# VHH binders against Dopamine receptor-interacting protein 1 (Dorip1): the designs that were tried, part 21

Target 1, 310 residues: Dopamine receptor-interacting protein 1 (Dorip1), of Mus musculus (Mouse) (q4kl13)
Amino acid sequence: MKTLFEEIKASIKNNYNQDRSFWRPVLPWGGVFTIKAGRKAVSCTPLYVEIRLKNTCTIDGFLMLLYVILNENESFPRELSLHFGREFVDCFLYLMDTYSFTTVKLLWIWDKMEKQQYKSEVHKASLVIDLFGNEHDNFTKNLENLMSTIQGSYCSNWHCPTRVQEDQQRTISINPPQEIPHGNLIRLAVDELFCSKIELCEERGCGGLREFSQRVFCHGAPPFVVLNMQHWKPEDLAYVPYYLDLSDHKYLLEGATLFNKEEHHYSAAFQIDGHWMHYDGLRNVNLILLNKPPEFLLLSSLVYIRATEK
Key: E = the ipSAE of ESMFold2; O = the ipSAE of ESMFold2 at other seeds; V2 = 0.75 times the mean of E and O plus 0.25 times the DockQ between their complexes.

## First folded at step 7 (VHH)

Design d2 (from b45 with S57K L101F; framework vhh_7pa5_2; at its last look DockQ between E and O 0.07; V2 from the best seeds 0.00; counts 0 for: pae O 18.6 > 2, SAP .777 > .668, placed apart)
Fold by ESMFold2 at other seeds, look of step 7:
Structure d2 (fold): chain B 310 residues (1-310), chain A 122 residues (1-122)
Amino acid sequence: as target 1 above (310 residues)
Amino acid sequence: QVQLVESGGGMVQPGGSLRLSCAASGFTFSDYAMSWVRRAPGKGPEWVSTISSSGGKTSYADSVKGRFTISRDNAKNTLYLQMNSLKPEDTALYYCARDLFSFLGTPYFDYWGQGTQVTVSS
């Protein structure tokens, strides 16, 4: 059979019959993994016959996005293998393409999360793993080395006690510009973080000018970046840029995760060949082709992919 | 045939150091998390340490944190345990184990070796 990605693309292309949804659920919320009877095991702890996953929406949207990203450019599996490990990338793609969705979530939990990031207990011969929380704790925290950046600076005052400094950040942390209440606030905030600048030195009694160089990626420009938008207000999000310049590399809007506070539930939106889709693991029809780009009023994260030309 | 062969055990004085090795064969070593488990005289098995398939994530029992270091070489199909500041309480038969579900908070060993004896005494 075709890969899951090829089936989704075929569904988009053949939408002339007004069928807006993919015919098969992808990454359903939660999951049950049954331990097969043919495998013998020895354990220092109680035996269990299944693993049950709950509250997986904190990883589901990003797992879907990661799958799309890995299929977006033929070089991205190799590049992301340098960050996530070859075994993870190969196994992730295989499990997604064979519809082994509970096992994909176990792969993420096993390979990328530490035990203290989630709650687990054995209950009535089931191991129950509960991913209640937020996307940062359960997913994007484990991407932080992917997006690590560094910016050097120096003060013009020869006697400044901290004349030469380096600032390293593990995430791309941006805030809305306070003095401009409308416009492309995201692009402005990104430029403030990445572009060279000159500011008054903050060292007590110094009085010099501190020059910052352009911020650069510590491990090279990654195939994708994630902007954490959880604390941005809806009025700050009137303009979501379709592209960003990050350290001399152009990035294109690939998708977003959305958070519904009333349901305490995450979903995702992303594009394939310019066609926007919405993913929600709680719905029976959980992958739907949109007739226009989504409104980002419930935005949790923005995801951008590196353009091949720059 | 899955095979795990431990080596590097021996007698050492308190405060000393020892490095254990485990040679793996009969399976794709790099696909599996691996653990060290020990059995002291007259006691049941005790989990010591686990390392993920890639080697990027490690965990330790509280009794050995800061003193023991688990590592692996996937090119050589070998698991290691560096044991420093050894105490008489560390005296045990140490097993290398393939850990199918260790990331789930419940160790599940489907294969283990014959063990290597570590004795810490004066």
Scores: ipSAE 0.000, ipTM 0.131, lowest interface PAE 18.6, mean pLDDT 80
Fold by ESMFold2, look of step 7:
Structure d2 (fold): chain B 310 residues (1-310), chain A 122 residues (1-122)
Amino acid sequence: as target 1 above (310 residues)
Amino acid sequence: QVQLVESGGGMVQPGGSLRLSCAASGFTFSDYAMSWVRRAPGKGPEWVSTISSSGGKTSYADSVKGRFTISRDNAKNTLYLQMNSLKPEDTALYYCARDLFSFLGTPYFDYWGQGTQVTVSS
């Protein structure tokens, strides 16, 4: 039986006419789930519990990306199960492959989000769940320990009050460089966070040299990483690297999420076998094959996958 | 056509026992966790018990723990609830429900039966 991923790949290769879209909507914005009584319950009114989802664009693009990533390498479902749980990964893939799109969003909400991260209210016998907000609160912060890193440092001054330091981060947070750019600003910011370096100790009155070790992933190099780009301006993004080196591992650009501030709406772009696609859950035709890599205007995040060994 | 049909309800004296059954058809029964849910007169639905797809893991509401036993026979596509030491507060319409997300501890029932009435009175 063909998976949703296999059908998407087939649509890319069967682009005979000028139909550049996938024929079935994927992860439409919002959603409605109705719980029905069994079909032969003829002597009573069917029981309905209805759940309505609103403003789901804050998770939809990343759910689509996660599905693509899980299908990129045969080992990734096993690896990601160590972080997300085997039952989550199995259920996620099953729901995506059976086109149960409202249900996969409920899986994310209930398994990965805390109740305080979303608004919910019962209205006219329907539970309404509203995901208004941003992608980083509703998705990226809920990636468990996937991207956790640690970096140690030592000051050469034996009397330094903070001679030994250890910095742990749960997400990969990079800031645009303030200086005149030479080369790739994103790669420079990543290297500032990850590479070993020696700096003047910033402890007041110390005067020693602080040596930073290479930043490493606490749980091994993950199948993918997410770079939060919300503080980056379009002029900072003239060059988006297709390769990054993170803690001795090669990573490849898989996709991005985009944020239109005026519409308060997220969309996504990603590649399958070098072919770029655009996903926008508000459109009736919501998965479109692009004729060239996207322009990264209004970037919200960048997603990189770990390169496979050759 | 998913179908869940409950049976085994009836009237019983306090302290008595009943065994509820739920016949499932129209889906692969052994792939799904199953739950019993009850609705007392004038009250909202109350979760009673859940059993994993294999039958190896069970859970119970505090109000029935030690008195009720959930079980399943995957060869017969049947879910059971053995109810002992019944109390008047157990009076309710009992539903068999397919539980999609039981492993999360969050009830998500996509199909329910018609229900079978259990009445505990003297």
Scores: ipSAE 0.000, ipTM 0.328, lowest interface PAE 12.1, mean pLDDT 82
ESMFold2 (binder alone), look of step 7: mean pLDDT 88; pTM 0.879

Design d3 (from b45 with S53K F103R T106L; framework vhh_7pa5_2; at its last look DockQ between E and O 0.09; V2 from the best seeds 0.00; counts 0 for: pae E 16.3 > 2, placed apart)
Fold by ESMFold2 at other seeds, look of step 7:
Structure d3 (fold): chain B 310 residues (1-310), chain A 122 residues (1-122)
Amino acid sequence: as target 1 above (310 residues)
Amino acid sequence: QVQLVESGGGMVQPGGSLRLSCAASGFTFSDYAMSWVRRAPGKGPEWVSTISKSGGSTSYADSVKGRFTISRDNAKNTLYLQMNSLKPEDTALYYCARDLLSRLGLPYFDYWGQGTQVTVSS
C-alpha cells in the first residue's frame, strides 16, 4: 500500500501543478459545507449537519482580488503574512488552489470577522450564516492594520489651544471633489487626503496658519491599498488613474469592486493576463471579458498594488 | 523541505502505555497546529488528536478521550502523544501531520510523516 502522505501529496500536487499564470479558481456566490462523520467540525450536539452561506457577495470580490494579488509577486505571500498571519495566508492559498470555495469563505468569516459583523442562525439542522450588508463593514473594515494612516498638523500660533493635532484614519475613504477642475478627479481627491498643505487655522480666535504634514501609513507602505469609493459614478472606471504615488511608493491599479443598487449586489473587475475581467459570483458565467466599464454599476472600491521593482 | 519523523512505537500488552514523538524540521513548527492520525489494518485514516500552535487548545476523538494526551514542545520542534490504557483496537500505524485547517475543525493535512507502528496484543 502507498503511504497516506504520498496519496495526499499526489492529490494536492495535481491540483496545484497548473501554471499559475492561468488563474483558474472563481468563487461562486454563497455555499454549502456538509459535516461528515469523522471530521473535526462541530458534531457533539445535533445542532446542525451543514453550514449554509448566503449573501456572500460582500466578501467574494475582495477574496478574488486577494487571490490575484497574492499571485502577482512571489514575495507577496510572505509580506501579507505579516499583516494577515502566516496560517491564514497558507490556508487561503491552499483552499483557493483546491477549489474549496465555501471553506475559504468560512476562513475569512471565522478568522477575520468579529461575530457581530454577521448574522447566524440554526435552521432545520443547518447553520445559516448571512453576510447581507455592506462590503466595507464585512471586508475592508478588517484591513485596518494594513490601511491605517496618520497625519499630523501644527498651528503657527504658539497660543493656539489645539496647537498640535493628529488625525488617524483606519480606512482610506475618498469622495469626489465638489468643484469642477480639469484633470483626474480621483488623483485630486487622493492628493487632498495625503499631501501636505497649509490653511488658516479653524480654531476660534486663533488666526494662525495650520501646517499639515504628509499623511503616512502607520505600519509602513502596504503591498496593496484599498480606496473606499462613495458617490462615484461607474463610468469613471475607464478614467481611473493607472498609478498613484503613496508613501514614496508607486501603486498600480489592480482592480475594483462594484455595486448594483437595484440588485443590492457586489461584483468586481480585475486583470487576468492583461485583460480586464468582470467577476460576478451570482452569474453562471462568473467571469467575462470587459471591453468597457460595466453599465449601471457604482464604484465601491479601487484596489492598487505596490510596484514590485523599479 | 518539510519533514515529520515519528518514533516511539512498538508492541505492548493491553492496558499498557506508550509515548510517541514526532520530530519536525523544514518549517516554523510554532506557526502550525499539529495532529495525530492513525490507520488500522484494512481501514482508512482516522483522526486521533489535534493541538493548537501554542499548545493551549487540544481536542481528541471520542475513542481516545481520557486515555491519550497530545502535547508539544515548540522549543524542540517536537510533537508528543502519551497513550495510556491501550486496547487492541488502538493497533495502527500512527502518523504525525501538519494540520493546516484545524482552527476551522476541518481534516485537511498538507504534510505527514512515515508513521510509527503501535501493536497492542498479548
Scores: ipSAE 0.000, ipTM 0.256, lowest interface PAE 11.8, mean pLDDT 76
Fold by ESMFold2, look of step 7:
Structure d3 (fold): chain B 310 residues (1-310), chain A 122 residues (1-122)
Amino acid sequence: as target 1 above (310 residues)
Amino acid sequence: QVQLVESGGGMVQPGGSLRLSCAASGFTFSDYAMSWVRRAPGKGPEWVSTISKSGGSTSYADSVKGRFTISRDNAKNTLYLQMNSLKPEDTALYYCARDLLSRLGLPYFDYWGQGTQVTVSS
C-alpha cells in the first residue's frame, strides 16, 4: 500500500534523530532479471532465460529524479504523460513502487531508447544489455520533445542576405561566460540563451542591428528542465541558483547529476521539501540523507522543476 | 510466487471449438494486461491475442481474427481463450503470459505458464 516516495519521506522525518540512510537499496547499479515459468523459463523473442544489465549509471540518476518529480506535484503525471505517454508513466510509477528496479530500467531502454543508443547481445541464453556511455546519449537525448526551444532573429537592414534566422535547440546546454567577471555565472548563461537582445549584425557589409527574440519552448513551459553542465569547471560554479525564471514561470532547483570522470560513474542528488539526499547505485546503502547540498564540483546536469503559483 | 496454469487443451476435429483457461495466482491479476502465445512444432513463439487489465481492449493476430475471442474474469483471476472454427495450423502448445509492455509495442512477457496442448486433426 505505501509507495516508495512515501517511505522515503517517512525516512527523512525519522532520521532527524537516527541513522541518516534509507533502509533498503533503490535502483542498484546494473541488474539481473530471471525469466520464470511453470514448466519452462522462456521469453517470447529471442529465447533466453535471463537479462543482464551493465553500466546503468548513465540512466539511474535520472530515473530516480524522474520518480521524485512525478511525485512532487499532483499535476505532473498528467502533464508528463503528454510527452512520455500515459502507459509509460503509469508503468514507471508502478515498477518503482513495487521495487522492480531492473524492470523499470528495461522499460526505459525498450520504450525510450533507440537500438543504436546501446549495445546488446545474446550469449548462452542470457541477453546482455550494456549502457556504457553518457547521460546525454542514454537519457536526456530522449527528452527532446520536452526540452526543445526556438529563438528567432531579424536584421534591421532590409537587404541583409540572412535577414530572418531561426535557431532551434533540442536540449538546454549552457556554457560558462569567458570574459564576464565571476559571480552568478549560471544565471548569466541562462539569460544569454533565453533573453531577447540586440547586437550588431555579423553579416559582412550589412551594418544593421540584429534583434533576437525571447527563446521559447516549442511545446510550452515543461514541468521540469535539465541544464547540461558538462563544460563547466568547478571554479566556474561559485553559486548554483535555487531558482530560475523561464517562460514566465519560476523554476526551483530539484536536483543534479554528478559525474566522476576518473571512475566513469554517475550519481545524483535531489531535494524533497528542502532536505537533500544523495543517490549512488554502486553504494551498499545507496540513498542517504545529507545535512547540506552536495558539493557541485563534478556537475553533469542541473534539474529544475516548475513552481506552482498561488 | 507468480504462477500461471493453463488448462482446457485437447484433441479436436477441424471446425471444432475449444476454450482455454489460465488460472493466475501470486499477484494482483486485475493490474496486468494478459496475452496468449502459441508454439507450433518446429516453429518459434507466435503471439495470438492480448487483453487489457480491465478487459475493455482486445487485440488479435491476423491468423486468428474472427475465430478466437480473449476474455478475462478479474473476480476469479482467470484468463480465457475461446477458439472456434479450428484448423490444423492452430495445432500448438498454448501459453498464458503476463504482458507488461505490449501496449507500448515491446515484446516483454515477464511470466509464462507451462502451456496446454491443442491438437487439431482429422
Scores: ipSAE 0.000, ipTM 0.195, lowest interface PAE 16.3, mean pLDDT 81
ESMFold2 (binder alone), look of step 7: mean pLDDT 87; pTM 0.875

Design d4 (from b45 with S53K S102E F103W T106V; framework vhh_7pa5_2; at its last look DockQ between E and O 0.26; V2 from the best seeds 0.00; counts 0 for: pae O 12.6 > 2, SAP .801 > .668)
Fold by ESMFold2 at other seeds, look of step 7:
Structure d4 (fold): chain B 310 residues (1-310), chain A 122 residues (1-122)
Amino acid sequence: as target 1 above (310 residues)
Amino acid sequence: QVQLVESGGGMVQPGGSLRLSCAASGFTFSDYAMSWVRRAPGKGPEWVSTISKSGGSTSYADSVKGRFTISRDNAKNTLYLQMNSLKPEDTALYYCARDLLEWLGVPYFDYWGQGTQVTVSS
C-alpha cells in the first residue's frame, strides 16, 4: 500500500498528464479520537469517552510541512530525531503515512506542547482540546532545541560594565527594516539578525563601539528553519527569496504558512518536486496543486530547507 | 501483514484460571508495547493490561490487579495473560492489541487480534 506522500506524488503526476484523480482529504481541521479502551491513568477523572480537537489550524500547516520535509531527504529523519526524539519522528511518519490524522495532532499536543500552551476541558463526557491561538505558541515555540541561535558581542570601551555579552534567541523572528529601501527586505532583515555588525554601544555612559559576531545555531545548522514574520505588511512581501545563506549553509524556500486575520485561520503553501501546493484544513478538497508559486500576501512564517552540501 | 492471533479462551468456573496467548507476526514484536483489551456482552471495550516492549514495565486495570499477570516472550513473539481467581464479571471477548503510543501513556492500538472468548459461569 502507498504511503500518503507516495499518493500525493502520484496525484501530481496524474494531474500533470491530464489523468484526473480526486485528491484525498489530508490533515482535516479539528478531529475526533474515540477512546475504545481507557487506561485509568490516561482517562482518569473526569471521565470521558472521546477527545475532540478544535481550532487545530495553528499546528496543521506546520505538521504538513514537517511531513514533506521528512520525506525530502532520506537523512532528515535521522537528523531530526536528535532534536524531536526518535520515538516522535518514527510515530509521526507512521501516523501520517497511514492517515491517522487526529492521532498525529494528539502526538504533537501531548509530546511537544505544555499544558499551559492550550485550553482543555471535559464537556459532556468528551475531553475538548482547543488550539485557538497562534502558530508560535502552538508550534514554533516548541522548536527551540532546533532553532536556538546565539550571538556574541564585545565593546571597545575598556571600562564598559557589560563589555562581553551573549544574546540567545529560541526562535527566529525577523522584523521589517526601519527604512524601507525597495527590494529584498526579507534578506535584509535576516542579515540584520545573523550577520556580524558594529554599532554604538547602548550601555549608558559607555560611548564605545560594540562588535557583534555572526549569529550561529546552538545545535548546528538544522535540516529546516522557520522565520516568524507575523508583523510584515503585504507591500514588504513583494519579493520572497528562494534561497538564504544562514550560518554558512544555503537554505532553499520549502514553503510558508499564511494567516487570514478576518477568519483567524492559518493555511500553508509548499512545494513537492518543484510543484507548489496550497493546504487548507478547513476545505473538503484541502490540498490543491497551484498553477504558479503563491504570492505570500498573508504570510505568517517562511520555511527553508537546508540544501545538500553548501 | 500484521497479525495477532489469540488463543487459550474457554469456559471456567468462578475462581478458576486461564492463560491467554497471542501469537504475533508480520512485524518486529520486540519493538512494540502490547496490551490486552476485553469487551463484555453489551458493553464497550475495557483496557485490561499493558506491557512495555522489553517486558520491564507492566500496568493493570484496577478491576484485575492482583489477579491477572501480563507477560511476553520476545524470542517466541508471544504475549500472555495469566488470569487467576476469575469472576463472572471477567466474561468477555479478549483482544491482543499493539500499543503504538504506550511510551506517551496514551491508549492507541493500531492492530487488534480477532479475540478469544472467556466465559466464567456461575
Scores: ipSAE 0.143, ipTM 0.620, lowest interface PAE 6.1, mean pLDDT 83
Fold by ESMFold2, look of step 9:
Structure d4 (fold): chain B 310 residues (1-310), chain A 122 residues (1-122)
Amino acid sequence: as target 1 above (310 residues)
Amino acid sequence: QVQLVESGGGMVQPGGSLRLSCAASGFTFSDYAMSWVRRAPGKGPEWVSTISKSGGSTSYADSVKGRFTISRDNAKNTLYLQMNSLKPEDTALYYCARDLLEWLGVPYFDYWGQGTQVTVSS
């Protein structure tokens, strides 16, 4: 049987006649999961017969992106199993491949989110789980070890009170350069974070030069990274690079999540073999092939995958 | 294609024993937890027992604890249920089920067998 990913790829290659029968709804917003036969169902307290999910757009775009990423390279499931766990990766792929979309959202909620990260309430024999919020709190916060980096620095003044420093970050935290009015601000911000440099020591009264080594990944270069762009202004996003160098590893733009503030709603855009698609779980036809790369004016996050060395 | 084929059912008197088997094919059996589920006439499904993928962890419904033993042979791709001290209340169609989310403690069975009938009467 064709997996969901195989069907998506087939619809891209076979869509010269605009036959939408090749696309099916993928990860619809929300969902309902019915409790099936099992030991938990007969002894559960409080007793309920279904679980209803709402406001799932805070995880849906990233779940779609994760599915695409895991299918981009045959080694990525093994590599990502080191961070997500083998059981999660295997189950995630199976559930996505077989259109079990409400269950895959429950897999994320139960395995990767702590109970404090979401609201839940029993209402009329249904457990209602509400993922209202933002993508960081509900998704990317749970990836922090994947992208952990460290950078050391040394001040030339042997008497500097903070002569040796280490800076660890759990995410790739970049800010727009304030003194540069135009250009590829994202690439500049990434280089400022990762590249070696020498700066005047900021310790009061020191006067030395502080040498920063290249920032490196604590657990090796991950298969993908996420840049949180929610605080970047539209003028800062005029140039979105299609590739980045992160700690001497080349990363390629895989996709983005988008946020519409008026609707308080997330969507996503991503590419498969150079073909861009837009995903929006609220739409009836929720995965659409784009005829050109998307305009990134509503960015919430950028997602880059590690380029193959082969 | 995933297949689960139950066997070993039959008629037995109260206090008797039966051993059910489930032959699995079409998937890597040792990668999945497995469950037995039963359905008595006119009633909904009732979970009976679950065994982890390695066989190292087992669990049972209160109604069968101490009387039923679940086991598996991963080399033979076979799941077993040894049923002792059988009662008329154990009369049901017994299904072998693949337990996809056992490791999360969530009952979700993505494949079921055809079932094997167990009848306990005098």
Scores: ipSAE 0.050, ipTM 0.511, lowest interface PAE 6.7, mean pLDDT 82
ESMFold2, look of step 7: ipSAE 0.039; ipTM 0.531
ESMFold2 (binder alone), look of step 7: mean pLDDT 89; pTM 0.898
ESMFold2 (binder alone), look of step 9: mean pLDDT 90; pTM 0.899
ESMFold2 at other seeds, look of step 9: ipSAE 0.005; ipTM 0.275

Design d5 (from b45, 15 letters changed; framework vhh_3k1k_2; at its last look DockQ between E and O 0.77; V2 from the best seeds 0.00; counts 0 for: pae E 13.7 > 2, SAP .73 > .668)
Fold by ESMFold2, look of step 7:
Structure d5 (fold): chain B 310 residues (1-310), chain A 122 residues (1-122)
Amino acid sequence: as target 1 above (310 residues)
Amino acid sequence: QVQLVESGGALVQPGGSLRLSCAASGFTFSDYAMRWYRQAPGKEREWVAGISRSGGSTSYEDSVKGRFTISRDDARNTVYLQMNSLKPEDTAVYYCARDLLSFLGTPYFDYWGQGTQVTVSS
């Protein structure tokens, strides 16, 4: 049986001339899961008979990206199993490959999200789960063991009240450089966060120089990295690096998530075999080849995968 | 039909200046980032400069930074490359490109110009 990933790849090759979309929807926004009473449960009255998912765009783009990542490097399912658990990875791939899209979202919600990250209530015999919010709170926050970094620093002034400091970041947020410079702005912003540097100590009355070590991943270089790009305008960027060096590891651009401010809605872009795709769970044709820049979309995140170094 | 037509290439002395133009037609020019590339004989095509679709951000390859300036005129559907302080190593065919995802670092280029020859020699 062909996997969903293999079907998408075949669709791209068969329709590269004209048809710029995949032939069926993938991960539609929201979802309804019907509760199927087993024979053992026929004598019990369930609290609800269905589960309704709303506002799932805050996880849908990243779930799609995770699926693509797991299929683009044969070692990544094993590596990510160490973080997510083998049963999660196996179930995730199976559910995606069998088009069980509401169920794969429930897998993420129940297995990876904490209850305070979402609202749920039983209403008229339905359990309603509402993922309204932002994708970083609903998805990347659950990756902090994968994304956590730390940077140590020390001040040259022996009397500095905070002479030795460490800064731990649970996610990776980068900001445009302060002025509007020319150059590779993203690489500059990443270097500002990750590279060793020397700056004037910011402690009042200190006057020393603070040396920052290279920022490193707390749990080793992850198979993929998510850069939070909240304040970046994609139409103003002249260059997004194809390669990125993070903590002495090379990373390749895999995709991006995008935010439509007017709709308060997330979508994603990513590549398969060098062909860029746009995924938007709200659309009937929700996985298409990109043939022009997306309109009215803010860059929400960039996603990079670790190079195999073979 | 989509067309990109480069012009302005010439033979110049070292230290001289040229302005290249790329006239675009057949698409909504203001929707796209534009880039300049160059290719010397026997070498791979290399990126030279890029400009965002809004014109608010520009970037340059290190060897041309400070000497070349990219600009765009959306009313004329034209992107320009002002080249100052030209050196013999700038000798190449210069191409403009419309790139769907150039701001995301993708190598996907859906349309290229025909190129214009720039030669810098004594």
Scores: ipSAE 0.000, ipTM 0.298, lowest interface PAE 13.7, mean pLDDT 80
Fold by ESMFold2 at other seeds, look of step 7:
Structure d5 (fold): chain B 310 residues (1-310), chain A 122 residues (1-122)
Amino acid sequence: as target 1 above (310 residues)
Amino acid sequence: QVQLVESGGALVQPGGSLRLSCAASGFTFSDYAMRWYRQAPGKEREWVAGISRSGGSTSYEDSVKGRFTISRDDARNTVYLQMNSLKPEDTAVYYCARDLLSFLGTPYFDYWGQGTQVTVSS
């Protein structure tokens, strides 16, 4: 039986000169899962309980991106397993490939999120889980140590009270420049976070120069990187870099997540076989060819995959 | 029917200048970022410059930065490439492209022009 990924690829090929959308919804917004909660029928009747998911757009785009990433490179399932566990990766792929979409969202919620990160309540024998919020809190922060980085710094003033510092981050967040200058704005923002630099020490009264080392991934270069860019506007960018150099590795643009401020709703864009697709879990046909720039959407995240040397 | 028509290519001596134009029709020009590409004989087509939908942001390949300027005139549905201090290595066919996916950083060639030849030789 063909995997979901193979079915999507076949759909793209068959619609090359017309509508290149996928014919069947993937990862629809929300979901309902029926569970058995009762005891054996001998001692009591089985309790029929369902779980209802709401506002899942804060994870859906990234779950779709994760699925695409794991299918684009044969080594990535093994590499990601070192951070997420092999059981998670195998179960995730199986559930996606069997169209068990509510179940894969529950896998993420229960295995990767803490209960404090979402609201839940029981109403009329249904457990309602509400993922209202943002994709940073609900997804990007829950990537274990995959995105962990560290940057050390030294102040030239030997008497500086904070002479030696370390800055550890578990996510990669970049901000737009204060002005919109000409140039590769994303490269500039990434360099500000990652490259070595020398700046005036911010410790009051110090007056020294603080030298920052290159920021480095704590557990080696990950198979993919997520740049959190929640304040960026895509219509103002002349160029999103296809290549991103991080810690002596090259990364290739795989996708993006987008945010509609008025609807408080996330969607995603990514490539499959060189064709860019737009995924929006609220649409009935929710995976389509991206054939023009989206209007009124903010760039929320960029996703890059590590290039393989060949 | 999307149409992009480049013009302004010529034979020029090293150090000279040219201005390329690309007239667009068949789509809402202001909805798209626009790019210039070039292809030298025996080489792959290479990105040269890009300009955002708003026209407020531009970017350039490192070898042309400071010498080339991209601009757009949405009232005339035209994108321009001003090329100064031309070098022999700038010799190529130059193509205007509507960048379908410019905000995503990967060129996907749905639409490009026929190209205009720029030759820098003494």
Scores: ipSAE 0.000, ipTM 0.380, lowest interface PAE 12.5, mean pLDDT 80
ESMFold2 (binder alone), look of step 7: mean pLDDT 81; pTM 0.821

